# Designs tried in a protein design chat: VHH binders against NHL repeat-containing protein 3 (Nhlrc3). Part 37

Target 1, 325 residues: NHL repeat-containing protein 3 (Nhlrc3), of Mus musculus (Mouse) (q8cch2)
Amino acid sequence: RFCGSLVSRTFSFHVSWRMEDPLFRLDLGWPKNSEYFTGATFCVAVDSLNGLVYVAQRGDNIPKVLVFSEDGYFLRAWNYTVDTPHGMFVSGTPFEQSVWITDVGSGPYGHTVKKYNSLGDLVQVLGTPGKKGTGLNPLQFDNPAELYVDDTGEMYIVDGDGGLNNRLVKLSQDFMILWLRGENGTGPAKFNIPHSVTLDAVGRVWVADRGNKRLQVFDKDTGEWLGAWDNCFTEEGPSAVRFTPDGKYLIVAQLNLSRLSVLLAPPSGSIGDCSVVSTIQLADQVLPHLLEVDRKTGAVYVAEIGAKQIQKYIPWHSRTPAFGA
Short names: E, the ipSAE of ESMFold2; O, the ipSAE of ESMFold2 at other seeds; V2, 0.75 times the mean of E and O plus 0.25 times the DockQ between their complexes.

## First folded at step 22 (VHH; framework vhh_7nfr_2)

Design l2 (from i5 with F102Y Y113P; at its last look DockQ between E and O 0.83; V2 from the best seeds 0.00; counts 0 for: pae E 4.0 > 2)
Fold by ESMFold2, look of step 22:
Formats: sequence, C-alpha cells, structure tokens
Structure l2 (fold): chain B 325 residues (1-325), chain A 124 residues (1-124)
Amino acid sequence: as target 1 above (325 residues)
Amino acid sequence: QVQLQESGGGLVQPGGSLRLSCAASGFIFSSYWMSWVRQAPGEGREWVSSINSGGGSTYYADSVKGRFTIARDNVKNTLYLLMDSLKSDDTAVYYCARDLGYFSGTYRGWFDPWGQGTQVTVSS
C-alpha cells in the first residue's frame, strides 16, 4: 500500500510488497450452465441494460451464439447466419438492443460484421458474405476482428485478424466511413493484426496491434495518431483491450501467454508509458482471446479458446490487511 | 412469417403525384432499414430509396432526388413512398423490401424479403 500520497511507477517500484487485495476476484459460480460451452469460445459481449451475456463459439454442428443471464443461467442460443465468429459487441438503448458479431474465414458468412436485434434476428450485414476484399465502396473486410460501438452509434472496426487490410475504420451510425487509418506495417498508424478496439472516456480510440506487440491510440473524432504503448508487451502483443467503467484501468489479454494484465489508465493529454498494476497468470493453454467489461458493474468476462469457457471476474474493493513481512 | 404488402399504385399523368404504402408484419419493423426498388418492363431491378431503422436518414437514387420522399411510421409498421413530378421513366412495379444492407456512397442492398409489388404507370 502507498502511504496515501502520489502513486507512480517510480514510487511503487521502491515498495516491493505484493498486492494482498486483488483488483478482481474470480466468480466461481458463473456460469450455472457450463455444459453449453461445446466449442471454442472466441468472444463475449455484455448487455448491461438487460443483464445479458452473449458468447460466440466455434465448432461443427453446435450452437454458435449462447445467451446467459448475469447470474449465469443459460437462456437461449442461435446458429443461423453465424459461421466462424471472432468478435462481438452489444450496443443499444432501453428500447433497442443490438448485438454485433464479426465473422471470418471463407465460410458463407465470413468477412462480415453483422447486427442482430433483440430477438436474435439478423438485421444488418456489412461486407460481402463469404468474400474478403479491400474495397471501400462497397465496404469490404478481410477477417474483421472486433468492433466497438459508441453510445452515439458511431462504430470502430479493426480489420483485421491476419487479413490484407490492417486498418481501423470509423463509421457513422448509418455506416458511412468517417475516417480510416492503417496499412500493413510497424510505423505509426500502421498495423499487424489489429485485433481489438475500445474507447476511453476522454475521446481516444485504443487498438490492440497484436502482431506489433503494442497498443496504438487515436483521436476518435479526427483519427489523429496520438501514440503507442509497447513496453508492457515485449513477450507478446495484446489480443484484447477494454477500459474499466471508472476509467482507472485497462484490462488486457495476451493469448499465447495465457495472461491477463491490468494497466494503469493514462492521464488526459499525453499517454505516457504503459504501467502494469497487476498480472494474472492463467494455467497453460487457457488462451484468453477477447474480453468484455460490463459498463454498469465493472465485471470482466474473458473468452478462453483453449479452456473452452467464459470466466467472470468481479471488481474487488481494497481492504487493509495486517502486514507481517 | 415476415410479410410486406404494397398498395397505392395506379395510373397517373406526367407531372402527377402518387403515394405508395407498404404494410409490414411478422418482424420488428423498427429494427430494419427499409427500401423501395422498382422494375420496369424488360429491365433489372433498380434501387429507388432507402430509410434507416429510426427514420432519421433517407437516401435516394439520383433519378428520383427532389421528386420522391421515403418515410416510415414505426407505430403503424408502414413504409411510404411519396412520388411527385412523375415522368414516363417512373413506370414500373414498385417493391418494398426489408433491407439487411445499407447506403454508403453507392447503394448495396440485401433484400430479405421483398413485397409482391404495386404497379405504377405514368402515361398521358
């Protein structure tokens, strides 16, 4: 614990105490119905307003999308129009719920970003089903990895997971391209496997540039490159990134390391350097792929391809234990 | 069962006006973009107009801009096409369509399903 003063990487490094109050704890009771995880669980999304958790999994002849309550009870599933899901995002109002799913590969629904309504019906398709492409009119994708939908309805799509495009695309709520950044490469605003995308509360877009072992940051309105973090990812790039609702932390997954990291959110203005607050080393081959943070509760849901499950972590409030070092 | 039923077609003089309606049932109408598409004799289908799910954005083919107005009533689950200043080139069967596609510079629709159509004939 710090002596109630300023917290910095320099000051925290001087004190070598392990954290005794973790920032998150595993919810061992979630889900109640784990028997429904019958394939590789690639992604998860949360409807905070209605208390629903959506899971997408891959496998032959299995339900591709599962829906659970926040308490972990299985509610329903669907298969139609989902082939090889990769990422998911839930957006909506109290009157309209939208579930977005990216689909990859050369199956009949691959290379698309698809919207489903509150009943699970397909209502919108971006891209050309089954056909990869680089074009902008019509907009095409090549293995679109994930998206984030702002509360304004504007969308950010990372395109994609090992495809030709290597780009971040911002769309209006009616899917007009507002700006686009990226090409294959290692320099500023270039990507190698842009794999996850999120927004912070101060108007910055964060991209997990997995193949380049970094997070890259852009202004959400202009697309201006604002910098990058690479010093926390020397062993492996991030597969997933999300902010906690209080804006204090980023949650990051590193797939092949089977590791979750909690990073300190940067100040407004310059993003500075990456600072790791906590790491969670999972068992070998768990393979945390993508994750989502419930914007209402702060709960973190992690899709684990190797373990073929979703695990839920709940925020932990700090306590002052007795020290005996 | 998704159902779309057009009405309001007919015979009209050049320069005249007509109002098409499309009653929708069997799905959450307010979740979908909706489109009007027309087909003249011996031709392929031509996109006419689209409206987003909430009705806040409307899009038109160049051939009908300024003359046609698309609208929707999400309470009555009805799509409309108000056609003014009609020309002989507007003669066609007009279909309403539930649209899984969108407009972005150039229209790319994915219609599922189409209505049965209503005939509009513009002749002197």
Scores: ipSAE 0.332, ipTM 0.715, lowest interface PAE 4.0, mean pLDDT 87
Fold by ESMFold2 at other seeds, look of step 22:
Structure l2 (fold): chain B 325 residues (1-325), chain A 124 residues (1-124)
Amino acid sequence: as target 1 above (325 residues)
Amino acid sequence: QVQLQESGGGLVQPGGSLRLSCAASGFIFSSYWMSWVRQAPGEGREWVSSINSGGGSTYYADSVKGRFTIARDNVKNTLYLLMDSLKSDDTAVYYCARDLGYFSGTYRGWFDPWGQGTQVTVSS
């Protein structure tokens, strides 16, 4: 009979093979020259255009900044005007790079955000060397933790790792304050140890509010608070945050758990709640502090203060790292 | 190693114009803010003007605003000060300076180094 044929909406059943395709794998061959890690490695930055990796470490009578190729070969080092580095960021063009380093503590170069060229020459100083402060004119810092510099030269500084300020500061390319948010606290747009800052592709600023166990989100242009994610950080707050270049994921470090978490990036508009899609559990006492994601290749470089090294993770299907242009 | 050499100073009548130049060598000129600073006889140094590394932003002391123009040529590694409507109070030695500081409402210069200077004398 032809009667009795039902027309139903067909559900497409998708079988997901979880755990068979990890998002990242450890690059066991990076670096080639690990003997240069002679202190505690606090931060890392990447020049995706020239294939360079900058590392800052702490210790007595050691080179404070190390430069490696994308393939892991040591190239050069410097220590002039770098005392107690905490965070680092690279910006610029293939022909002129700027390496920004935050410096903390009571040494002669502490409480500053400093700009260097790729050879280690000091070219700009923000803050008052050796002197913490809360002031805005001149701009002062109290243990500035990290910064992000966008393609227009505008800057986002989290200030800082402990101390008085607990703020997010946006500066123009000529260092005029465009907006500022924060004070110590747990409410919206308040911080407890704002420790890492990054931007997504749709104009949102993300801050790792480490002591409050959350990420907070702001509009890049107005500084308006757009929400927070706390449901993924019940055990420990994020110490570092970056987006993958395709905009699909956030990479987060959780220092005392020795863990990296991969979170699903939210859509434009409402940020919703966070979702953990993968974790990378590191060995005990590795202590991942800050990290950077290569904008070109998606490689993740993690500064491990406990293990005193930088580890490189690459996207699962990547075979050959792209070299700089 | 880092060298800054000023030129173009001289004697000029009140209301006249003068162009100062500063040749830079020994460093990547286009990476740095540059400034002009002056010192009148028997007085301390006075900031005159600053320009950012790319030349897109310029800043002036109130005493010279509207009369002086700072410029740079990052191909020739040269800093300029175009001085118009000169007054007797502008008489000073003018120094070119490499500047690690910035302008943020209140000028916060950090000169490292500055040049040998060129004399500007405004007198009838």
Scores: ipSAE 0.300, ipTM 0.694, lowest interface PAE 3.9, mean pLDDT 87
ESMFold2 (binder alone), look of step 22: mean pLDDT 81; pTM 0.822

Design l3 (from i5 with F102Y Y113S; at its last fold request DockQ between E and O 0.84; V2 from the best seeds 0.00; counts 0 for: pae O 2.8 > 2)
Fold by ESMFold2 at other seeds, look of step 22:
Structure l3 (fold): chain B 325 residues (1-325), chain A 124 residues (1-124)
Amino acid sequence: as target 1 above (325 residues)
Amino acid sequence: QVQLQESGGGLVQPGGSLRLSCAASGFIFSSYWMSWVRQAPGEGREWVSSINSGGGSTYYADSVKGRFTIARDNVKNTLYLLMDSLKSDDTAVYYCARDLGYFSGTYRGWFDSWGQGTQVTVSS
């Protein structure tokens, strides 16, 4: 919506006013079936190619994973083998998709990173179910927080949320460790609660180092530390990070501030310092935990553990109306 | 309901060859790593070979490396074990297994479903 434009009806030179458009608008019509949010909603992932949105929530005697269409209708759910979900990611092709879920805590499926097919069948388990650990052979986790799966099938796991490992692990598509970075600490390539991980289009891995109030950046192939951003996070560290599909922005959540920040993406060389170009201030105690950006549409889905819901934001100039048609 | 049915076992002389097959149904076969596991008389189960979901990577126990070949046909939902240069130590019941684990240099053997097995007997 514009209140005015540079329009001349009788004279070619007149002063006018204009409203600056936000980068994103809330989709008030999403979801259609919010009654299925019966617990604390910790994470969300998107299958862009098939138009599906996966949500994981915590609670007893409730479905742990919910699946919605991109227009907000509930489709299906499952809870088997999911105890205490923390993060999730969807990978695959139009003909085959995989849903990855991290599981934390001391339940029988805790401390794992698990792969499911689109029907909710358990396909792969990384880690030792129910047992935290620091080992690499076999690979163990301590509250693994999130993962990102590249189109090549290579995988990046941040491990973890409040545990002892404080590391970023890269795996091949057959789960061989390609490189590993991190330990508890504040220096380069050290972490305090590495909580979210994403990739940019130029081969850099970005980690939300939440307890150190920064984003850290690594080369995806070598694991070499490339720098850090801390100047945008002096009040609170990022809990979530994702790039928009056009590569222009990063979307960051700051949990206890109940805030989303839109940052300008850096150039392909030196990353410089971060710049906040927009913020979305949520109501107090909404608590945005993790988020996902639809790589096809640019829509942003935010898991709000305090508000017990998922909210969807769409790019301002999207042809998909916020209220439907 | 996962179903795995092995076939192709039998009695064979040392140095002989056999081809084992495993017909899979009740699940999306191409989504899973698959493994062969064997159990000799009076012994525990021993991992033999694994293949990743797409068939591009194969792994073998040292005792069978160079003699056995694992393969899969994701169109026919069938797992194979091609066994050559058989020796008496290969006498066992061979099981087809759906593998929720992976090979990492230390094999975990996290098998959630098994076939009934097929007997292979190598006798002098």
Scores: ipSAE 0.487, ipTM 0.794, lowest interface PAE 2.4, mean pLDDT 88
Fold by ESMFold2, look of step 22:
Structure l3 (fold): chain B 325 residues (1-325), chain A 124 residues (1-124)
Amino acid sequence: as target 1 above (325 residues)
Amino acid sequence: QVQLQESGGGLVQPGGSLRLSCAASGFIFSSYWMSWVRQAPGEGREWVSSINSGGGSTYYADSVKGRFTIARDNVKNTLYLLMDSLKSDDTAVYYCARDLGYFSGTYRGWFDSWGQGTQVTVSS
């Protein structure tokens, strides 16, 4: 069954011989129950330990959070305490997995970063529900866009999608501010719509600075600015960024181009310039917003606000054998 | 269905000690920060102490620092408050509360569930 949009697999030929093989392919079997996508699908998160995929969507009188199995079956939904979701992240401890959801706008749960337990119960609220602000104690937000939670429970929040905060905030597991960077601007460590955040395996924090058409990079412990990549984004800024679990690639969404870009991950040390190794050109107006990469499988889940769906891409590991030489 | 049941209140002389307990059921206790809140006669409710979900961090109102100790047992799903050096102004009904808030220099609590309370009276 086709949904309201068609996806074309378009491969980049900027690297003609070595990178002609597709790095990812569309999983046409996911999801099994696309009828549950009844609104604009803004974000997605993956619980790889339990094989669950969380989706948040926007609309009136619809389920706001959907839960699917990794093989695509709808399991459950909830609505209460979620108003205008923007970003999601799944994190865990030895005792439980948790779902974090950012909420924007001035509804009763807007301007917050909220934690839910594995049963969907609201557990923690950061920010002042329904009220934007710049304060740090109490911690306030102005349309928080996304977060990343590392294995120690430390958190990185990009704040946010509009307004004047334009900052990256690092919190301890008990929500103490460890460091903060940013203000509105175009220079180093300044932002215009910091929209997505991720962490690489060597302790660098990567921020999709969407309005400035770049990725910015910071030391996770000190918050020191380490550089920026802008040469891959001259046409459109990144809306989403994640690393593949093998550490070889970054997956980036460029929303208004309806494009996914696969970038070569930099080595430790200097980040150099970015290199695009593959692209997936989607149909016009699909509008990929945020995405998540499954830490176990490397599968990429893309939230498409224009197409009102989530699509899954699977790593492609085939090679043609050498014959008859 | 969240259930919180306090116990251990009573009459104590100034300078005395008392241990409060709160039995929790109907939710995943280890997922939540927990707090003690008290209400003196004729007064509003006052935050006393909080403990994070794992029990590794504890926080106290200035009025009780050094005298009260909060603890939790995530195996028995029980919250505790050990009260030492009690004063007459500690007289209150003490409530166990499930807390969606946190402490990060100033307390910002959000209590979504409460027990029925246990009376503590400090009188000579």
Scores: ipSAE 0.574, ipTM 0.829, lowest interface PAE 1.9, mean pLDDT 89
ESMFold2 (binder alone), look of step 22: mean pLDDT 85; pTM 0.856
ESMFold2, look of step 23: ipSAE 0.481; ipTM 0.793
ESMFold2 (binder alone), look of step 23: mean pLDDT 84; pTM 0.852
ESMFold2 at other seeds, look of step 23: ipSAE 0.359; ipTM 0.733
ESMFold2, fold request of step 24: ipSAE 0.396, 0.463, 0.399; ipTM 0.752, 0.783, 0.749
ESMFold2 (binder alone), fold request of step 24: mean pLDDT 84, 84, 84; pTM 0.853, 0.851, 0.853
ESMFold2 at other seeds, fold request of step 24: ipSAE 0.007, 0.420, 0.424; ipTM 0.171, 0.767, 0.765

Design l4 (from i2 with T28V; at its last look DockQ between E and O 0.78; V2 from the best seeds 0.00; counts 0 for: pae E 2.9 > 2)
Fold by ESMFold2 at other seeds, look of step 22:
Order: C-alpha cells, then sequence, then structure tokens
Structure l4 (fold): chain B 325 residues (1-325), chain A 124 residues (1-124)
C-alpha cells in the first residue's frame, strides 16, 4: 500500500491505493424465512427454470428437505424416506423436475441415491436401503456423497464419504453402469473420500478428492484420467466443486477453513495450472460443506453445517444491483 | 390413494393372444417405472416385464422374450401387456406394479403398489 498523493508534473512516484470489486457479494436478504433451518444444513440444489432452492438438513423430528423460492420465501417441506442426507442435485425441464438426494449411514434409507418428483414423492431408489456394499449388480453404495445429472439423464456418482468404495460411477439414464473408476489410494484415478462431482462444458468430469487434497479430472465419455489439481489445496482438500455458468470459474468449498475459493477454469484440452483468483473467507465455524451454482444467474448457494443455514452469494457486475428486502 | 386396476385376462387357447391393461390413478404415472409380475398357482411371484417412465426402454424375462410386449400411454395413465404365442406355462394371475427399482442386468424390483391381478388361463 502507498500514500494516495498524486503529483503528476514531477518525477515523483505516482502513489494510489488500489480497490477492487469482489467477484461475489453476500445477498443479505436471502432467505426471508431462515427460521426453517432447524438442523444441520448439509446440501443445497437449485431448479433454475422454476426458481426453486432445495435444502437438505439433518436432525430428529424435523423436516429433512426444505424448498424455498429464489426470493427466499419458504414454500414446502418433506421428510419421508430421507434419513441422513448428504448431497443433492436437481434435474428436469419446465414440465417436470426431479430432485436427487444421497443418503448415508445405516438408517432405513441409508446408502442410497434417491429420486423425488416435484411433490416430494419418492420415484426411484438406487442402492440397497440401509445396507452398504461394494457390488455392481445389484448396484450398492457405501455412503454415497453426491451426484451430478447431465441434460441427457446420464449420472455421475461419487461413492463415497468415508466408505470403502472410493469410486466415481457413471450411469445411463436407465441406471446401467457405463463406466467406473477408483479405489482407495493416492495415485491417478484413486480416491480418498471422493466428495463432490461436477461437469464442465467441454466434457470433463471433476471430482473433489477431499482426503487427497485435490481435484481429479476425467473424460465424461471414456472415464479416462486427464489430470489433477493439488497445489491450490495444500492446507485442506475441497469438499465441494461447481463451475460458474459462464465457464470462467470454479467455486470450491474448504470445510474446516470456512472458506470458498474461486479458481480460474482451464481451457479445453490440457487442464493447465491451478490458479486461485479470489477467496471468500466465511466466519469461523461456518463449515461450508456442499454448494450449488444457479445455472441461470450464477448465484452461489452454500450449505453451512456449522452455521446451520444456507447463504446466497450473487455475482458482482456494474449492472447488477444489490438485492433488497 | 394409489390405484392400479388390471383387466383383459381370460381363457385362451395355446398359441393365442391376449392384451392386458392396467388403469393407474392417484399418482403421477409418468414419473414411475412400471412392471408386470405374475404368479402361477402354488408358486411365488415372477417378474415378467418392465418399462421405464418415458416408455423408451423395455425389459423382459427370458421366458417371455419375443412373445410379450410391454407398452404405456402416459396421457391415458395406462400400462399394457400384449401377450402372443401363449403357452400353458403362462397361466397365472398377472399383476400391474409400480416399480421404484430399475433394470441392472439382473432385475431388481422395488414394487411399492400392486393391482389386485387379472387371471390368464392358457388351456386346450
Amino acid sequence: as target 1 above (325 residues)
Amino acid sequence: QVQLQESGGGLVQPGGSLRLSCAASGFVFSSYWMSWVRQAPGEGREWVSSINSGGGSTYYADSVKGRFTIARDNVKNTLYLLMDSLKSDDTAVYYCARDLGYFSGTYRGWFDYWGQGTQVTVSS
């Protein structure tokens, strides 16, 4: 930092203080109904087409799934068939939406990946409820952590959070295994707590390999390992990863650091070097677990298990005013 | 108030054909995989056929492949089973079932609601 005196007509060094706008701002008005966060909020998903935000939380005798409007108003909830939610993802069209929820632990619905319709009705179950396993026919899970569903209905599941499987599984829209990668380990295409999964626009699958303090990258069609980023995570591994809709950035959560990191997205082809553009330091003990980026607006919703809430961050542009009320 | 009502069963000669229907109500029919399951006298239930929620994929037990066709009409909320080349071994009560499971190389039915069944009898 330098003294801010300007002396333009002399040989004197021009000194100014630099200020920069953040890439994201906290939306202080979201949600309007935070009283519905009555447990530990583990995950969040967004229906961009209908302006809905789904939240899953853990606790006894409370609604496990909450639905808010984009404006932050509570709309509805359910808890049937959800025990210990971990991750979630929304897929669908303007006429039909589906909410996928991973469930962990040995409760009656644990070790599953489940699909719900927009009314909260259970419509599909993957895995064996309440029973962990390594099998592929039938498909079994051991604490499945998160999933991503692309626009063709193909699915990518990271399996799992602290279990023995340590794998990335790709399924067809009818749940046939297309390919599978991983086992416990530190080498290429091996995992230690694969915790979050997303896709970029050029056909690459990104996995937050939390225990190995890295992101790993795979070809979405073949499952071929394409590389890893580890030098941005020397202090703590990523718990969550998503791309911004413009494809310019990745948003990463680091749980115990209570931090969000914004990384430059790589070009097509080689993934290049890991580069941190900025960070959002959250209050101590907030504990950001999983997050979602609204595909339409670029808003970032963060599930904060320590703070027991969801916070919304909006992109900062000169034409985008702060959201009121 | 999930309801599944089968119809179209009856007595048919070997080599004959029969079309079963299942009227569905009380749920979003197009969200679910649907299945046909049969039970011969004195035997356990046997999976026959499944169809995914959109109708684009169909699956059959080996015993009925090439002879049976499953279909659905998501506008009329109706599931169908067209049975051709019927044999005496096809004699059973046929049930329409809502299926939370999926095909995985070995069928894994998770049937949470069933119809009351319709009798199919194949006899000379």
Scores: ipSAE 0.519, ipTM 0.807, lowest interface PAE 2.2, mean pLDDT 88
Fold by ESMFold2, look of step 22:
Structure l4 (fold): chain B 325 residues (1-325), chain A 124 residues (1-124)
Amino acid sequence: as target 1 above (325 residues)
Amino acid sequence: QVQLQESGGGLVQPGGSLRLSCAASGFVFSSYWMSWVRQAPGEGREWVSSINSGGGSTYYADSVKGRFTIARDNVKNTLYLLMDSLKSDDTAVYYCARDLGYFSGTYRGWFDYWGQGTQVTVSS
């Protein structure tokens, strides 16, 4: 019953009846041009400075990268040098914004993390195109899943999605390895499908360790393991994680449950256990894969592989939050 | 179209200095790492120096460290190579190149566009 068109976007939304306002509301007017979602939409990234939304999708002979305005108008697309996109992140300076795209699989551009300028020109390639590997000089990847670039240009890459490496790699702005953590496993600082990575405002790196049904937390400077949250993910692990700009909440996706959860951010010290503040249950088989939060507005963009669309959620500025707790 | 035009080559005596320039057009110059590469007669191309997109980090081959300085002007879209203490071994055609690679302990250049080159000859 699922199709991934505008109709599928309607099917993917499940509304629970509530007496109080939700923390987020669906922007039904975004995008204006949903006809451009012609493939499986795997990831989304936001250029907050210029009001641009980048979408990567998979399919034969279709535009692989789409660019929309913040208001939902389609602007441009490209497909060259992008084979099997998985994750995206926008970074840069006020003068030069860029989008990073991870590429997976054995196609000619697979196993790479690639940088494109705002015009869609290929600018930088990390990894060896088409060749998976575990090496560090040169740096190789095996299905790199996602990345995060902080305000200083340092990069955090989770590597990868079902590959050999199962690691978190921190790079300098010129791509020197600063530290690396992980191998396949269930213990501290071990991973099974490290799938999403983000930073909080107090210097902690959060990894969605999807196959182990947990978030793991590391010190951004030393790579020291700081703990894990697993008590909110007993049914299924997180596929995506991001913080809201105010630092009060985490937004998490659970792919097969077709669920988004809002978690309370921990204090700067011990992380404690996670607390679910709100849940958005989507229609079955929507499959929210990765998501991005606009650092300026707090809007949440969710890439839905099953529904073949991106949906936008806007913060609801209410005096009475719908916590349930 | 991407265009890279080198200039400033010539004949110099050993110990002399030379400044190469590379005018860039047809692309967003400030988005890219840029490199100088040289080719002596009968030899393969040899990486000389690289500079990151913002100009804040510079990298040099061991053979030129301390003698050459790479710089860029992102307003004028120009790449420079200041060559001091020139030796006969520096005789080569010098190319300006747009670089999709980077330095990561050991240089891993991926050049997608090249200039036509400018000849530098160091002889007494």
Scores: ipSAE 0.411, ipTM 0.765, lowest interface PAE 2.9, mean pLDDT 88
ESMFold2 (binder alone), look of step 22: mean pLDDT 85; pTM 0.859

Design l5 (from i2 with T28I S104T; at its last look DockQ between E and O 0.80; V2 from the best seeds 0.00; counts 0 for: pae E 2.9 > 2)
Fold by ESMFold2 at other seeds, look of step 22:
Structure l5 (fold): chain B 325 residues (1-325), chain A 124 residues (1-124)
Amino acid sequence: as target 1 above (325 residues)
Amino acid sequence: QVQLQESGGGLVQPGGSLRLSCAASGFIFSSYWMSWVRQAPGEGREWVSSINSGGGSTYYADSVKGRFTIARDNVKNTLYLLMDSLKSDDTAVYYCARDLGYFTGTYRGWFDYWGQGTQVTVSS
């Protein structure tokens, strides 16, 4: 090393992209009240402002929505108007925090995207309860999978998990269609099971196009297709996608692999190719479906259909001593 | 217990004005879109106007645009309909409704609670 020069050609064999230490660790103390997980847990959402975690589960004669504190204590539940939940998202204004829940299947509340206040009262219904459709006026859904609500109240809905629509719909805060992209297919801006949607800090919309084994990227204002990432998903497509709050990483779930992948966030401009920084291998047959990242802490909450629970993963560096003078 | 109570109806000459009020109680009024719906003699019910939960956006049926104004006061939990330039065709029972629906160019409301209605009669 003291020679001051190195051979210009270096042979190296890279068999792994993993870091020495994991980026995240399981929070063994969350939740305090796991006895409330009595069905298949499909989705989770976080209210970072009020320290609340919402969980939706499926099953007969069980509480469909559970609310926990960020510290893991059970607070309340409701069932009314929730039938077959699939995805959820917490949004708010300065005066109102609420939760959106997508509902699927042909039950009396299926094929809808519904808003609830923090007490669990139904406030808004999009779609026609119990009736699938492809129409735009009125807007109908066919198994809507997930949504993301921007701070302006604008909404992005992936529609959906199976069925005929295969689309990304942007709505104003008063639910007018601003733009729409997609149909079934493999080309640009076409989908096969658009399953999760998120926004980055620079105005790009990211869709987990699960059946096509890729993430697709759109301009949030125009709906222009900006590219796709597929090189990280050759074994299985993403079921869920979210950015970390610092903007450095994406967290992606791969359902049947029982795996979370941590990807490097793209630069501004061209998105390039995806790069896997780390993986989190979940326990056997856990089946991570959807996930949420706490905007304040970076904690990752994962809805595990197979394990019938929600688990919380904490950034490793937020719980270990900092290196310094 | 959700309660909606309309008031302000009555007899008005053509071209006249009227203000309807709806007092809401038993729910978080500011969380909901609210609507006015009317039913004329021998007719089905007809959507008139809607206002979003914050009061920032208002929507009107073509038959009342430019003549009616919907408003809300989220402090007093009250919905209003200001009716100007009234016509004989506006004669109806007017209902205040809690609306789980939305406007997308062709209105498709989902009303889960209704008031008792207030009669508006335009005649002379």
Scores: ipSAE 0.449, ipTM 0.775, lowest interface PAE 2.7, mean pLDDT 88
Fold by ESMFold2, look of step 22:
Structure l5 (fold): chain B 325 residues (1-325), chain A 124 residues (1-124)
Amino acid sequence: as target 1 above (325 residues)
Amino acid sequence: QVQLQESGGGLVQPGGSLRLSCAASGFIFSSYWMSWVRQAPGEGREWVSSINSGGGSTYYADSVKGRFTIARDNVKNTLYLLMDSLKSDDTAVYYCARDLGYFTGTYRGWFDYWGQGTQVTVSS
C-alpha cells in the first residue's frame, strides 16, 4: 500500500484543515520589518513580560541579534561578542531581563553561553571563549546548543551540537553545577547531539536527543532519568522542543523534514508513549531549527535557517482562553 | 565610556581597617558582577573578591576571607571593599574591575575594564 508515511501525513493534514480548526494559525503580519533578516536565522527567544522577541542570525558584517516587539516592529540590534549563535533564552523579572545566547564553533566567542542585558551589553560569559573543552571546573563547553532558565534562575544547558560532551548540565543561579547527566551513547541518560531543552510544569526536564531520534526526560531536582519517547521520531530526531503555556502540548521541530509537530503532553507521573495530535508541514528547505513559545500568549516563534526568517504561529481564535488561566 | 575610579587607599598600621570605594559610570552597573583585584610589588595581579550583580552573593580569596567584606550600592553605582585586620601581605595596588566571569570557589574571572587603582600600604 502506497499510503504509509507520506499519504497518511497528507491525509491527516487535509482532514484537520477540512473538519477541525487547526491548533495554530500563521500570523502573516509578523514581523513588520522582515528586511532585517539578512542571514541564517538560527534561534529565537521571547520576553513575555515586556512583549519582546529576540532573534539570532549568522552572517558576516550583519547584525547578529535582532529585537522585535510582539507586534513585529524592529526595535534594535547588536553583534558585538556574538559570533556563531545557536540557541537563545530570555529570563528575568519585569524590572530586569536577561538574554542568554549560546555560541558555537571556533570563532573568538565560540563555545560559550553568554548573558546579555536587555540593551545588548555582554554581562556574563560561561565557558572559555573560542576554546572547546570537557572540563567542569572551570566549566567548559563543546558547541553548547541551547539552554533553559527557570523562574528561580536555575539553568539547564545541553552541550552540545556535535563534539564529545553529549551532556545535560544543571547550574544554580550563580553557576554552580548542581547535577550533570550524559555521555555519548544510546542508553538511558546518554546522548547523541542533545540539541534542545525545556521544562514542564511538574518538574521534568525534556531534552531533544536529536541524533538518537528521541526525547529524554529527567527529574529537575535530582537529574534522575524518567524515560524516553522515540516512537514519534522514526524519520528524524527533534531539533527543538517546548511546552505550550497550558501544559497540554509539546511543540517539536524536525529540521530536514521542514516539519513542526504538536504532541500530547503526558500527565504527572508516568510519561507513557508519544502521541502526535497535529502537524504543520512547511515548504521544502525551510529548515526549522529552534523555536520558542510565548508563555503568556501561546504564540510559537520558529527560526527557519533555510528560509532566513522567523515565522509566528498563534493559537486558533487567539482571543479565546485556549492557553489562558 | 566605561569609567571606574577607586579611592580610599592609604597608609595603615597592621591590624587596622580601611574602606575602599569605586565609583562606576558609563555602563549599567547593576547588570555586572564586580570584583576587586590587587597587585603587590613585583607580583602579578591577584583576585581578591567578587560580588554578583544584585549584591546577594559574595566571594573571597582564601587569603582575605573573614577579614574583607565586599559590598555594592546599585543606586549610587558604587563598589566597596571593607578591609579589616590588615597585614603587611595586604600591601598592594587595589583595582576595581568589571567582571564578565564568575566565582564559585575556583578562579573564573574575566575582567574587561579596570580602574587606575588605589595604593594600600600596611606598615608599622
Scores: ipSAE 0.420, ipTM 0.767, lowest interface PAE 2.9, mean pLDDT 88
ESMFold2 (binder alone), look of step 22: mean pLDDT 84; pTM 0.853

